Miniprotein binders against Flagellar motor switch protein FliM (fliM). Designs and how they scored, part 7

Target 1, 374 residues: Flagellar motor switch protein FliM (fliM), of Caulobacter vibrioides (b8gxb5)
Amino acid sequence: MADELDDQAAMAQWASENPPGGGEGVNEFGDFSGGMGGWDDGGGDGASERILNQDEIDSLLGFDLSGDGSDDRTGIRAIINSALVSYERLPMLEIVFDRLVRLMTTSLRNFTSDNVEVSLDNISSIRFGDYLNSIPLPAILAVFRAEELDNYGLLTVDSNLIYSIVDVLLGGRRGTAAMRIEGRPYTTIERVLVQRMIEVVLHDLKSAFEPLHPVSFSLDRLETNPRFAAIARPANAAILVKLRIDMEDRGGRIELLLPYATLEPIRKMLLQQFMGEKFGRDNIWEGHLATELWTTQMEVRAVLDEQQVPLSRVLNMQVGDTLMLNATPDSLVELRAGAIPLTRGRMGRRNHSIAVRAEAPLTPAAKKAVQKLK

## First folded at step 22 (miniprotein; from h1 with I71A)

Design s3
Fold by ESMFold2, look of step 22:
Structure s3 (fold): chain B 374 residues (1-374), chain A 94 residues (1-94)
Amino acid sequence: as target 1 above (374 residues)
Amino acid sequence: SDEELEEIKQRVSELRDKIEQLKERLEEAGDPELLRKLEEEIWELLLEVWKLWIELLKLEEGDPEELDKLAEELLELEEEIRKLFQEVEQMRRG
C-alpha cells in the first residue's frame, strides 16, 4: 500500500505547507488587498509581515489544540483542518473561477444566441472516488488535459443542461423532444453540440488562467459512464467547482473537477494573494511597482543628498572629516536603480532597520527603462 | 429558402479566404502577442464554422446533394482550423 501512503503524504504536505486558517489575514500578502499604505508598509515586504504574524498564524490554525495528540490524532487533525479550509488556502484559484463565470456568461450568450447567466455555486475539496460515485446519471463527462500542467481534469454536464443546449441551438427539433420523453441515447448531432459547448467552456478556462499562468485545456474524450473517467486514484483529493447555467426557462449545471495533483506545478502561484481585483482596483500604481520589482530584481539605492565638491577636497579627505548634508530626518530621499531615478520616499524605521516608504509615482525614466526590458 | 442557401455559400467562401489569410500571417508570426491575437482569430473562425453548420442543419429545403457538399466543406474547414489552432499552441509552447 505504498501508493496510498504516498498519496496521503502528498495531501499532508499540502496541508502542512498551507496551514489552515480563518481567512486571508494569515496569508503573506493580505495587507495589499485594500489599503492605501502608510508607514506600516515601509521597506519591509512580505517577510516582515510573515515574521510578525507567526503567533497569529499559530493561534488561527489551532496549534494548541493539535499539539498534544497522538500521531494518529495529529494526522487526523491535519487532514480535517486541511479539508475545512482547503479552498481558503488557494485564494488565486477563487479569483480564476470568478473570472471563468464572467467569461462563460459572455461566451455562452454568443454560443446560444440566448440570455445566459453563469453563477458560481460552490468551490470545495472532495475525494475523486466520492465524486465519481455522486454524479447523477445520465450525464456527459468530458476528460480534458491541462497541457502545461501535464495532467487531467474532468468537466461534467448534467442532463438538464444537455437538453437545454440542444433545444436552444436546434430550436426544438423532432429528435430532441423524443429523447426527453423516452430517455433514448444521444444522437450523433446532439453529442457534437454538447462537445462544442464543452470546448467553449474549456477555451474560457484557458482565458481565466492566463493572468496567473498560461494553460491550454484540450478535450481528450467524452464519456457517459463515470467508470471510464478515472483520471485519478479514488483516494486522491481534488477541487470541485459547481457552476449553474441559467437560461430564461431552462438551464442546468456544469461541474469542473481538478485533482490537486493537476494543480501542483502552479501551487505556489495559487497560494499568493497578488493579482486580485483589490490589487488592480484600489491602487494601480502600487500594484504596478510591486509587479515590476518581482520581475526585474534590481539593486535600489536611497540617495540622501548630492553635493558638488572640488576634486582636491575629495583627494585630501581623511577619516574623521565631517560632511554636512542638506537633508533632515523628514526630508524625502530619492530611490534609484543605478543612474535611473525610480521614485521619492520618506525615511522611517521598521523594527531595527531603516526603511523608505515611496510617496511618489514611478518616474518616466523608470517606465521607459522597464519597457526596454520587456 | 434558396436565399438562405446562397448566403451560407457566400459565408463559407469568405471563411475559406480568411483561413488562407491566417495561414500567411501565421508563417510571419514570431511575436508572442501576435501569436495570441492569431489564436483568438482562429477560435472565432471555429465558432463561425459551427454557426454555419447549425444554420445548414436548420435549412429544411434545397438540393440534398448540394446540402451534403456544403456540410462536407464545413467539416473540412473545421479540420483545417483545428490544425491551425494546434500549430499556434505548439508555437506558443515552444
Scores: ipSAE 0.736, ipTM 0.911, lowest interface PAE 0.7, mean pLDDT 71
Fold by OpenDDE base, fold request of step 25:
Structure s3 (fold): chain B 374 residues (1-374), chain A 94 residues (1-94)
Amino acid sequence: as target 1 above (374 residues)
Amino acid sequence: SDEELEEIKQRVSELRDKIEQLKERLEEAGDPELLRKLEEEIWELLLEVWKLWIELLKLEEGDPEELDKLAEELLELEEEIRKLFQEVEQMRRG
């Protein structure tokens, strides 16, 4: 109970300090002409503050009591869950992973004796449980320990990379390059080769972190079933780093998953906007991050209300606490892309989802932000 | 070929000599920066053992008993190198 509150409080603090940047919303709001079911104008006089009943709260939050775990993706809970899993920009972590890509390019070239290109596809935040459920199988999952952080991470190697590494390293000579029968278990030799590749990547990860903080990464175990790679609680947020490895006509993906709890000891260092000369100011990285942020689906936030709340009250929030907002259901909500106010809109419902209809044109700030990118 | 097998045997012998030299240097190591360099050198030895093991796996021809013996010897060297890593890591944390 306490530890889950600390993780959620750390995430909430994180989401508050780093508002995400502005993305172009595709305006396909189809015709809202469908029948407004008559809110029966029951002319009862008294403006009694109608306390929502539990079923109305559950319907608003998307807590359908139907015990099939599929419904956690609907309603305010899905929005809160997605917002709580917003990637707080760790500018220093981005620099670490750029270094990792450069190191891995050299190390994997030497390991395979072939031309290897390594690229960073994305850095995102994800819930640990959602990540484990999203892994395309078959894969190899490496549980590793960050020794100085006294916590774990996960490295996932996809099916295509496993095949590509085995094929490049063995040159197809021994009939082990037998056409991968979908669903066959990995051979001992395939597992050993992939383990060695993972150890190379973990060594490069150590070297990538070294200018920021010394962290040693040790391989604990290899898993083929995501259920046995449980290093965190399903609700815990983690940073997901997606790497692509290309070897001419071959390749695949590595994914690094670092729980926020694993990075917590070095969080203050990761939040630093400026490391001095030790991380060479590669202006390339500010450019690449800007470009990847442009290709990423930018989170547009609907701000219902803004309240000044003491940090102690935020840290003491419990599951089931009621937040009283000064906004009414008819209040205009502010749509923000990051710190940039986009427009104002009315909150409503579209099917099973909360929706905001834009009622005002783009703000001058939003127009100016979009123009700076041209 | 028998020539490729003898080349692997020779490189395995050179690795043994490098491991023993690293052990001697590790006993004398008291500086954190020297320990970092030794860790890097131990890593390069592990990478070389892995290369030799892959080369051995690619041999199409050879006496199976000699191939198995060299594979076992490379696994022993890998274990020795992993022990040296653990020792250096303990010394760096101390």
Scores: ipSAE 0.651, ipTM 0.882, lowest interface PAE 0.8, mean pLDDT 74
Fold by OpenDDE base, last read:
Structure s3 (fold): chain B 374 residues (1-374), chain A 94 residues (1-94)
Amino acid sequence: as target 1 above (374 residues)
Amino acid sequence: SDEELEEIKQRVSELRDKIEQLKERLEEAGDPELLRKLEEEIWELLLEVWKLWIELLKLEEGDPEELDKLAEELLELEEEIRKLFQEVEQMRRG
């Protein structure tokens, strides 16, 4: 009750300090009426591994580029726009980030000389512009280059983690208590310590990718303003990886943002469902798979509506077609794990994320499935 | 303490010797697997420089001129290690 009131007060204050600037910039986005040319069924063997361009990625992920971004922040459209990032399941990417969490746990423990727990909170897809607008400030944004992919990523360190790292590393000095003042510029020492932590994480990211594909990650620059961390277009789809770092009574968050265009050269490898022999024999993986099988993030789908439509209507869907759902903002969403209905909930927002408030207990089928996993 | 400062100086000297040994090994390195090991060793040296720099920052007592000189020396070592890292990465991509 008290904590929910403070979150609402902070949101109301932020909304008052950031009024929607009435910039009437009429961007004449031209009529993209370009006809989809026929799929000629020419059975030629040489499927050259064509890297998708950004417009092909955005089309694959269901990003409508035509959305006038002003009205899309409210109601079902905001939910649809946040959910329409069809997370292309990249099973190998989950494996890479589980490896990253283990590497980071060791590396950050050595770096801080303290107990560090690193966890993966979520992997999601997001529009790059929506991400930049969602970053809690103050933060440090590291622009990094994936050298072999010839493209960029973003690593965001939150204010809590910045403070925690500086306090752990410099702890014992008289005066560290003064560091909690919001809105002060970071000192040169604070910036250097955070930069070094970021370089450790980028090294671990290299090691996490190595069994799949050799990728080196180099730090290009640190930014404190999200506007200067523009590595992609606002409409571009990206994968967002949310990490949590806990250091007993301290900690914070790291977020990794990888544009789909950055991962596109290795997309086929990331789509593989099977760990090749190269992800093999690290005994750490078998032990961690056994432990993480208990913490296995089940993909929970929020189903807004189910409609029976003729297959011909589905096959004739075009970009720009409006689907009328029999769902309202107040409609109950069915939460499913695979084919198993878990519960029903109401859609809402919590901060910058869509949330579903469960209104019913787990279904008997879901309880039975969870009991079989125990 | 004066003992902690002297320990840092000794570890800095040992780090210089390790960097020179890595330079010699890098000139002889032609195998991708050896280059990977050298890259890992270079990374461990960078971590040790950073650790020493944090330890130096934590010292409450010492001659300010001597502390500043050690801090400059650690920054020079960091630059040398970063150059070695770039050389190894170029050799691995070649």
Scores: ipSAE 0.651, ipTM 0.882, lowest interface PAE 0.8, mean pLDDT 75
Fold by OpenDDE base, fold request of step 25:
Structure s3 (fold): chain B 374 residues (1-374), chain A 94 residues (1-94)
Amino acid sequence: as target 1 above (374 residues)
Amino acid sequence: SDEELEEIKQRVSELRDKIEQLKERLEEAGDPELLRKLEEEIWELLLEVWKLWIELLKLEEGDPEELDKLAEELLELEEEIRKLFQEVEQMRRG
C-alpha cells in the first residue's frame, strides 16, 4: 500500500517538470519552392535485427494460442492451421540439408566401415507437441544445443537404425538379440554406439551450416522417453527433417527437429535465395551450391484460379460447399515456384497422374531469377 | 589374437603421442584458420579412438583384465580429446 503511492507521486512529479512548451511557432507556410530534393537514399535505418519472440513467431506461423484447442483440429480451421504450418521454405536450409546428406554419406561409411546411403525423405513444418506424440517407439532422442544460436534441437534415431548400427558395428554378435525384445532398455554398449553416431551427425550438421553461418552443435543428453525431450512448448512450430539411412539390407531413419525459435537468429540468412557476394568468397562453395541447386527439388504449384474473396466468405465455408472457379478445364493454369510465375500450361492427364503441359516460355521474372544464378 | 591386441596397444600409444603434439600446437595457435585445422585434427583423433574401441569390443580372445585396462585407457583418451575440443571451441568463439 505505501509503495504504490510513491510511484504515482514520482510519475506526477516528472509530468510537472516537463510542461509542454507552448511555443507559438507561427506557421509561416514557407514558399513551396519545389526543388526536386535529391532522392535522399533514405539510409534504411538498419532495422535492428529484432529476433522475433515466440509469440511473434507463433503469430507469423498462424499458431494463435487463443484458440480453444478442441475446435482447431476440425473442419476449415484444421485446413487453415495445416496450411499455416506451411513450411516457410527456407531455400538455404534445403541446401544445408543436401550438404548434410553428402557429409553423412561419407562420415557414416567411415564410422560403420560399410556401404551407407543417406537420403533426404522430406522437410516439413510440425508443432513440437505433435512431433513428440508421433515418434515411433522405441527410439533414442538426442537433445542437442546449437551453441551460437543459444537454443536446442532434437535428433531422433529410430529402432531400426539403432539395431542396424549396432549389428554393423558389432558384426551380428548375440548381444544384439536383446534389442529384438520390445521394451528392453538399450544396453550401455548400444547407447554408446548410438551416441557416437549422433555425434558424427552433429559434426556433419556443423559442417553443413558452416557456409551459411558457423553453428556448433553439442549433444546435451540422450532420452528414450519423448516427454523428457521437451526443448520447446507443444504449440511451437519446428522444422522436421526426415533422413533415411540405407546399409544394403539394413538401415533406418534419423529425424532432425529444429524449432523455428532456434533458427530465428539466422532466419534472414536462411531466406536468402542466393548466397550473396559475402558468402561467395569460397569459390568451392559457389561450385558446390550451383551443383546442388540443379539437383534441388523445387515445388512447382499449378494455380487453377485466384479469387479475391472476403475473409468472412472463407470462414463461412462448410464441408460440401462447391467452389466455383473462373477457370475452365481448357483454361491455362499458371505454374509457380513460390511467388514466381514460371509459365502457363494446359492441365491434362499423363497415364494415371494429373499433368500440366507448358504452353509458354519461362516468364521474364523466372528468366531473371535464373540469370541471377549465372 | 594376441597380435590384434598388441596392434591396438601400439595404436593407442601412437594416439597418445598425437594428442600431446596437438596440445603443444594448440598452446601456440593464435589464428582462426589454424584453430579450425586443429579442431578437424582433434575430431579425427576422436574417430580413431572410437574405431579402436570398436575393434577392442570385437576381440574374441584376450586377458579380461588387459582388455578392461585398455578400454579404460581408450575412455581416458576420449575424455582428453573432448577437453581439447572444448578448448578449441572456446578459442574460436573468443
Scores: ipSAE 0.648, ipTM 0.882, lowest interface PAE 0.8, mean pLDDT 75

Design s3
Fold by ESMFold2, last read:
Structure s3 (fold): chain B 374 residues (1-374), chain A 94 residues (1-94)
Amino acid sequence: as target 1 above (374 residues)
Amino acid sequence: SDEELEEIKQRVSELRDKIEQLKERLEEAGDPELLRKLEEEIWELLLEVWKLWIELLKLEEGDPEELDKLAEELLELEEEIRKLFQEVEQMRRG
């Protein structure tokens, strides 16, 4: 039954990852104890058995698992692919980028001899083609190589930052509004200055990765036309990091794009949440790491049923076999984060999507886990 | 001014000396911590070359031939420093 629950968890995981977009999902934080009777964390077999056929399971999950129609499965496949892009969060990478921001503030202050502040605006997942089409022009795109990962990434510098860097380095004509000219070629000097800033950022990126895994980032080329920066297929997913560079009365944006394919050799390290000993020698980082852990989003699984089954039955399963679950369509579903049961909820639909409404307070195990993090 | 140009020349000369010292230390280095420190020092030299290049660009006066010679020397120093960077990275990869 343990292996059967892993299969059921995968289906429930897809449903919980595609909520209707309200704040009603399983990501509610804090204790919302009800005013009614006690809530328990126990699960168990009921007094009755009910067999769900494949069509009933499809209705609960919002798709037809027994249908093999190509067009229908293409639609479901597109929804699953979209959810997979949004699902793969890399917690250790977020910690690396917090470190990057701190390093860049120091390095860019030294590089410009000016007061510079670097901020992390967001980290997101995006399709590579969508990103290239979204870049406001004019801009400079740096193709760089992650040497130990044997693959590429992009660093995009917006027009406002290009002008700000050139101005602060060559003359400090602060306070004068810059006239942005779309399609204007950059001079050789402007290109050199921006390239040097990019190399400073790539060096800081190397330093930011060092506690996790040594990676050297070398500049391959600069482009001003996104069509020459096609380092991945348009459908490939990538991590997009948006950074804001503030300089007194000017500044701009830097964006870092890392295809998941580039990160694949170290993906297992990036998925880990607990590497504090490697970051513990950085006092400022230790404080940021603790804050990041408190706000970390985790995979939540909606468990329909859990049963113990002989291994031989599992190994002999064939497509079309019926699995008997001790659950009904109205049964409460247990929500878990890893091994910790969080609460129980009722499965349903909201806006044509599968949803789970929490109908019990947080378990004592969940409250204890939160209290230990203090 | 001529004083600013003289200071740039002196700093270029000091960079050449530092590069030669780093080359010697690199040939003797086998310790991972020393290699890390050398890599940081080489990076700092590159930053100084870039600052000198900008200072040279900002000079309003000076012999054009002398300015061109200094710019070429800075380019040569940058190439030497980048080669040292590659050597350190090769040694740290094992």
Scores: ipSAE 0.732, ipTM 0.909, lowest interface PAE 0.8, mean pLDDT 71
Fold by OpenDDE base, last read:
Structure s3 (fold): chain B 374 residues (1-374), chain A 94 residues (1-94)
Amino acid sequence: as target 1 above (374 residues)
Amino acid sequence: SDEELEEIKQRVSELRDKIEQLKERLEEAGDPELLRKLEEEIWELLLEVWKLWIELLKLEEGDPEELDKLAEELLELEEEIRKLFQEVEQMRRG
């Protein structure tokens, strides 16, 4: 969010620095005589919506590393070279993962026969190579295939969750005390239990995607070394989903990594801001939209003074004209969000910034706007 | 422990009967919605096999040869269930 505002500022600055060159195309006014050709009802050639290749995806996401110049460390490339890949907001993907969390809560409870809480910590974009280098070891990495997408994803289980699952499932009796030895290879039993947990999560992921698109997820292999889990190029962008699993005094983390290339066949569906009738009347969408609306940054304007002046006076203003305002340092300024008055406050200074101290409660208009979100 | 082992054997026998009933229902299945339902039922059987395998691993006492034989039988059931799952998935994609 803060970075998207810097991106828009950088794009606006770049657009101001690179005005489209005025090519003096001398359009000779050729002669007017051409007859009334019929309105041929140009049948819209259904532009076959070409699936982007990886290089086209990487170029759109700004991962084009091919630029020679040492000086390009400024502007959009500096933002793109930040460890934060600009996440193309995929609102439908957030819904899929909220559905996944609910499914996993039930499925893992049934799998462990214990109380399980599953939460979504974060959805982010990351470079595939940076992800593989960031994984805390020891871990289990599951390479899985998205069958209908003809591509791969990665599911990572952390050491704390591996220990917790084995301890819950085996009841702490057989050998779990010996698993706290850092760097011990996982036993065959531990690997089988974790594999089955991963298969449960992949089944829930299928069910989570089903309202959007039918996608089956099959486990290809388990890896303990991130170097052998290379399903994409190090530079390729991927979506990283961080899940947390809590089991009373135990738990850990699952991370899902989906390369953008894996999601490309369904990207248009994921970009849909409005769910049609198919996602059902699930009150959770109302809750998620409400949460996003609560976290949405609003432009708040502080109005110092309002004067009615003739338009002719505004148009005749010159640089160096003195505007006399009826505002004093002690005057109440009005805070507005768009056209809605929020409150009144005193203008002041806090450190190096101008600040407004709210002196009144939210206006009835603002309260009514907030109540429509409940 | 002998009572727990006999309960596991009984549940394994019930799973075999459920698998054979699902095979018969799958041969008659021509509707996509019935295939979806059969896929869900096959998944639940896989989860039951996994539960029984965990219960068997928790047994502290028993004849090792009898425990190993039940573990092999549960692995055979898992492979049969996985084949049924693949068959249903192929029928749904077709």
Scores: ipSAE 0.648, ipTM 0.883, lowest interface PAE 0.8, mean pLDDT 75
Fold by ESMFold2, look of step 24:
Structure s3 (fold): chain B 374 residues (1-374), chain A 94 residues (1-94)
Amino acid sequence: as target 1 above (374 residues)
Amino acid sequence: SDEELEEIKQRVSELRDKIEQLKERLEEAGDPELLRKLEEEIWELLLEVWKLWIELLKLEEGDPEELDKLAEELLELEEEIRKLFQEVEQMRRG
């Protein structure tokens, strides 16, 4: 449990320690919420990166609690913290991987002497253990070392691509009997050919990173069992890049996984806007990972009343008709996130706008959502 | 097929000469620009060795002993090229 909280806190602190350009309000903070440790006072006030505290989080969610509801606020923060791993924004990495795709298209055409097209399907964030459990077998997993970053990554090649590469390099469908889909071990020749393709991709990855920071990627080993490719703890967050390789009626997928810990030494480079100018201004994402996470919006509905009404009445409604609600101007309204009722509050007015002040603790449904966390 | 085998033999010989030239240039190199250019050239040699090895595997006819000897020579060249690549990388890292 403590290791999971440390990893989540480290990811959030990593992202918030070095926000990309553009300043927000300067603040200091104590406990983040949901963990023993939290944000510490590292720097002063005027030169510090943007850091979110508990009050800023509450203001972003639009809650207005005064002197009460600390239990209710803790539940909402737990819901926000549970989404921490799914934040996917490192703008400079997207630029690097777009460049990688273009380099790979050229390099793989040269490597195979065939018409190859490489496409970027998506870039996402995932827990390392969830990734390893999701890999369809058979596959080849390449553990590689980012030398200057002193850490590791994974490159996964699916069975369709393995078959396609062996077939195209050896001039036909000769690998049909040797490349059965049902999980047979790969031959020495097949391993050599796939290893060479992997090294071409790693060389392209080096070239794709060059404008940002020189990084050499060396192949450490090939594995066919994901259990032997455990380069990080299962709860650790990682960037997952999914690539599609198309070759006429064949092809497959390559997936590149980079733990956030591997990217830590170049975190500042990945978040700084001045390096984005080398790749083009309009491709720069908005901010660092922690800011992107905390700017994720949750839709909250204020429900005055809910009634069952005959369908005929709904179909016959006209402008000017009156629908009686079981509510008064003093009635509490229910705040919901999707289907989950959060709390109840009282309507009021602030700055010429209607506002709802929460006046009840979190509902059992909202509290149950908090219990889903480790 | 015989012409293809002789072409592969010639390209292997040329590759050996290129490797020796790169070794000499590496001994003289201390400039970051030269090291970067050498690294690129070494990578291109590795790609050529890989291409030759595949071409050799695809030959249907020929003396099996000659084919095996040539394949082993290509593997030895690959090992030499990889050592040069590692040396250049080390020199560039400091």
Scores: ipSAE 0.714, ipTM 0.902, lowest interface PAE 0.7, mean pLDDT 71
Fold by OpenDDE base, look of step 22:
Structure s3 (fold): chain B 374 residues (1-374), chain A 94 residues (1-94)
Amino acid sequence: as target 1 above (374 residues)
Amino acid sequence: SDEELEEIKQRVSELRDKIEQLKERLEEAGDPELLRKLEEEIWELLLEVWKLWIELLKLEEGDPEELDKLAEELLELEEEIRKLFQEVEQMRRG
């Protein structure tokens, strides 16, 4: 208890005591003019625009390393940790990946000469080590560098997509029937075809980021073993983007993994909730964003009750504790999209599923939010 | 077919001419907007090299030595195009 507070204070003190070695600038004894103490109005807590270090990112995202690893995966701590691993909503990143999907749809259609549909399944946060351990094998892992960010990302191509791309590109002629042998090493040709597809996706990723920040993505290497694709520490937080590629009766998945540390230099830009007037030059974007916002699957939460409780009470909850909610069966459930209250409804059952019947029109806040998208 | 192989050879020759024209245009390029346009043109050339390489891989018939030579020529063109990208990138950072 007492000792853990001392280590954080010690790290803050160490960071203050070791400024990067400034060169030998000369000693000039500037004059001691004792000007009177004006009451400088100490209001501006200039939140230092400091780039977060990895430990600060991991702490912010609830990737606490110090927890005895058995307890953090169970009960309320797992819920708190999963809620703290709540994707720091980077609204601009959702826009970038929506652009990526559109670009990839065109580029992969041209590349394959087939009908390609690209979709965004989800964006989530994950520990880098947990991601590497979750990859279904066989796969191809592309380590790529974000040049202007001076850091790496990972692009994973699943086995189904590898076989689908090779089959589409080679037209089934060169032994594609033999490609369905699970656990076969990829041929040089298969690897080169997949590499070129990855380079197309990385080019589209560059174009997707361009309106926000110019970022060039270069392919560093291809790996087939996740152990050699280590671009971050196992504990490091990363954004995971899951893409699906469908080519009629074939296809598969691409996963993009961006460590938070890779995005940290542009984090402030990514946190922008509104494309300011500067993005308004491309009228094409407003029209496309407006159209895609209608098709965007939004997580709608049914909130039964909200209670402000001390964090200490939440952390002290045990298995078997009863939470009394101020909700009755007749209570109105609030439907929310993120933080925006959409409407209120009554909770009920439809067949075997819980259902909410909307009892009120969209809230004035929701209408105003939707109108700001016009 | 021999006709498909000859078409690939002709398109490879046209790619070489386009690469040389891009090199000349790149030496004169001082505008960031022109550099961006040249980068897109270089990317389209890379895609065409890749397309030709895939077409070459689909050929069922041909002299293996001639096919290997064309594959080597396409790889050389890819390397030249990748150098052009590096030159554009250097000019942007400069």
Scores: ipSAE 0.649, ipTM 0.882, lowest interface PAE 0.8, mean pLDDT 75

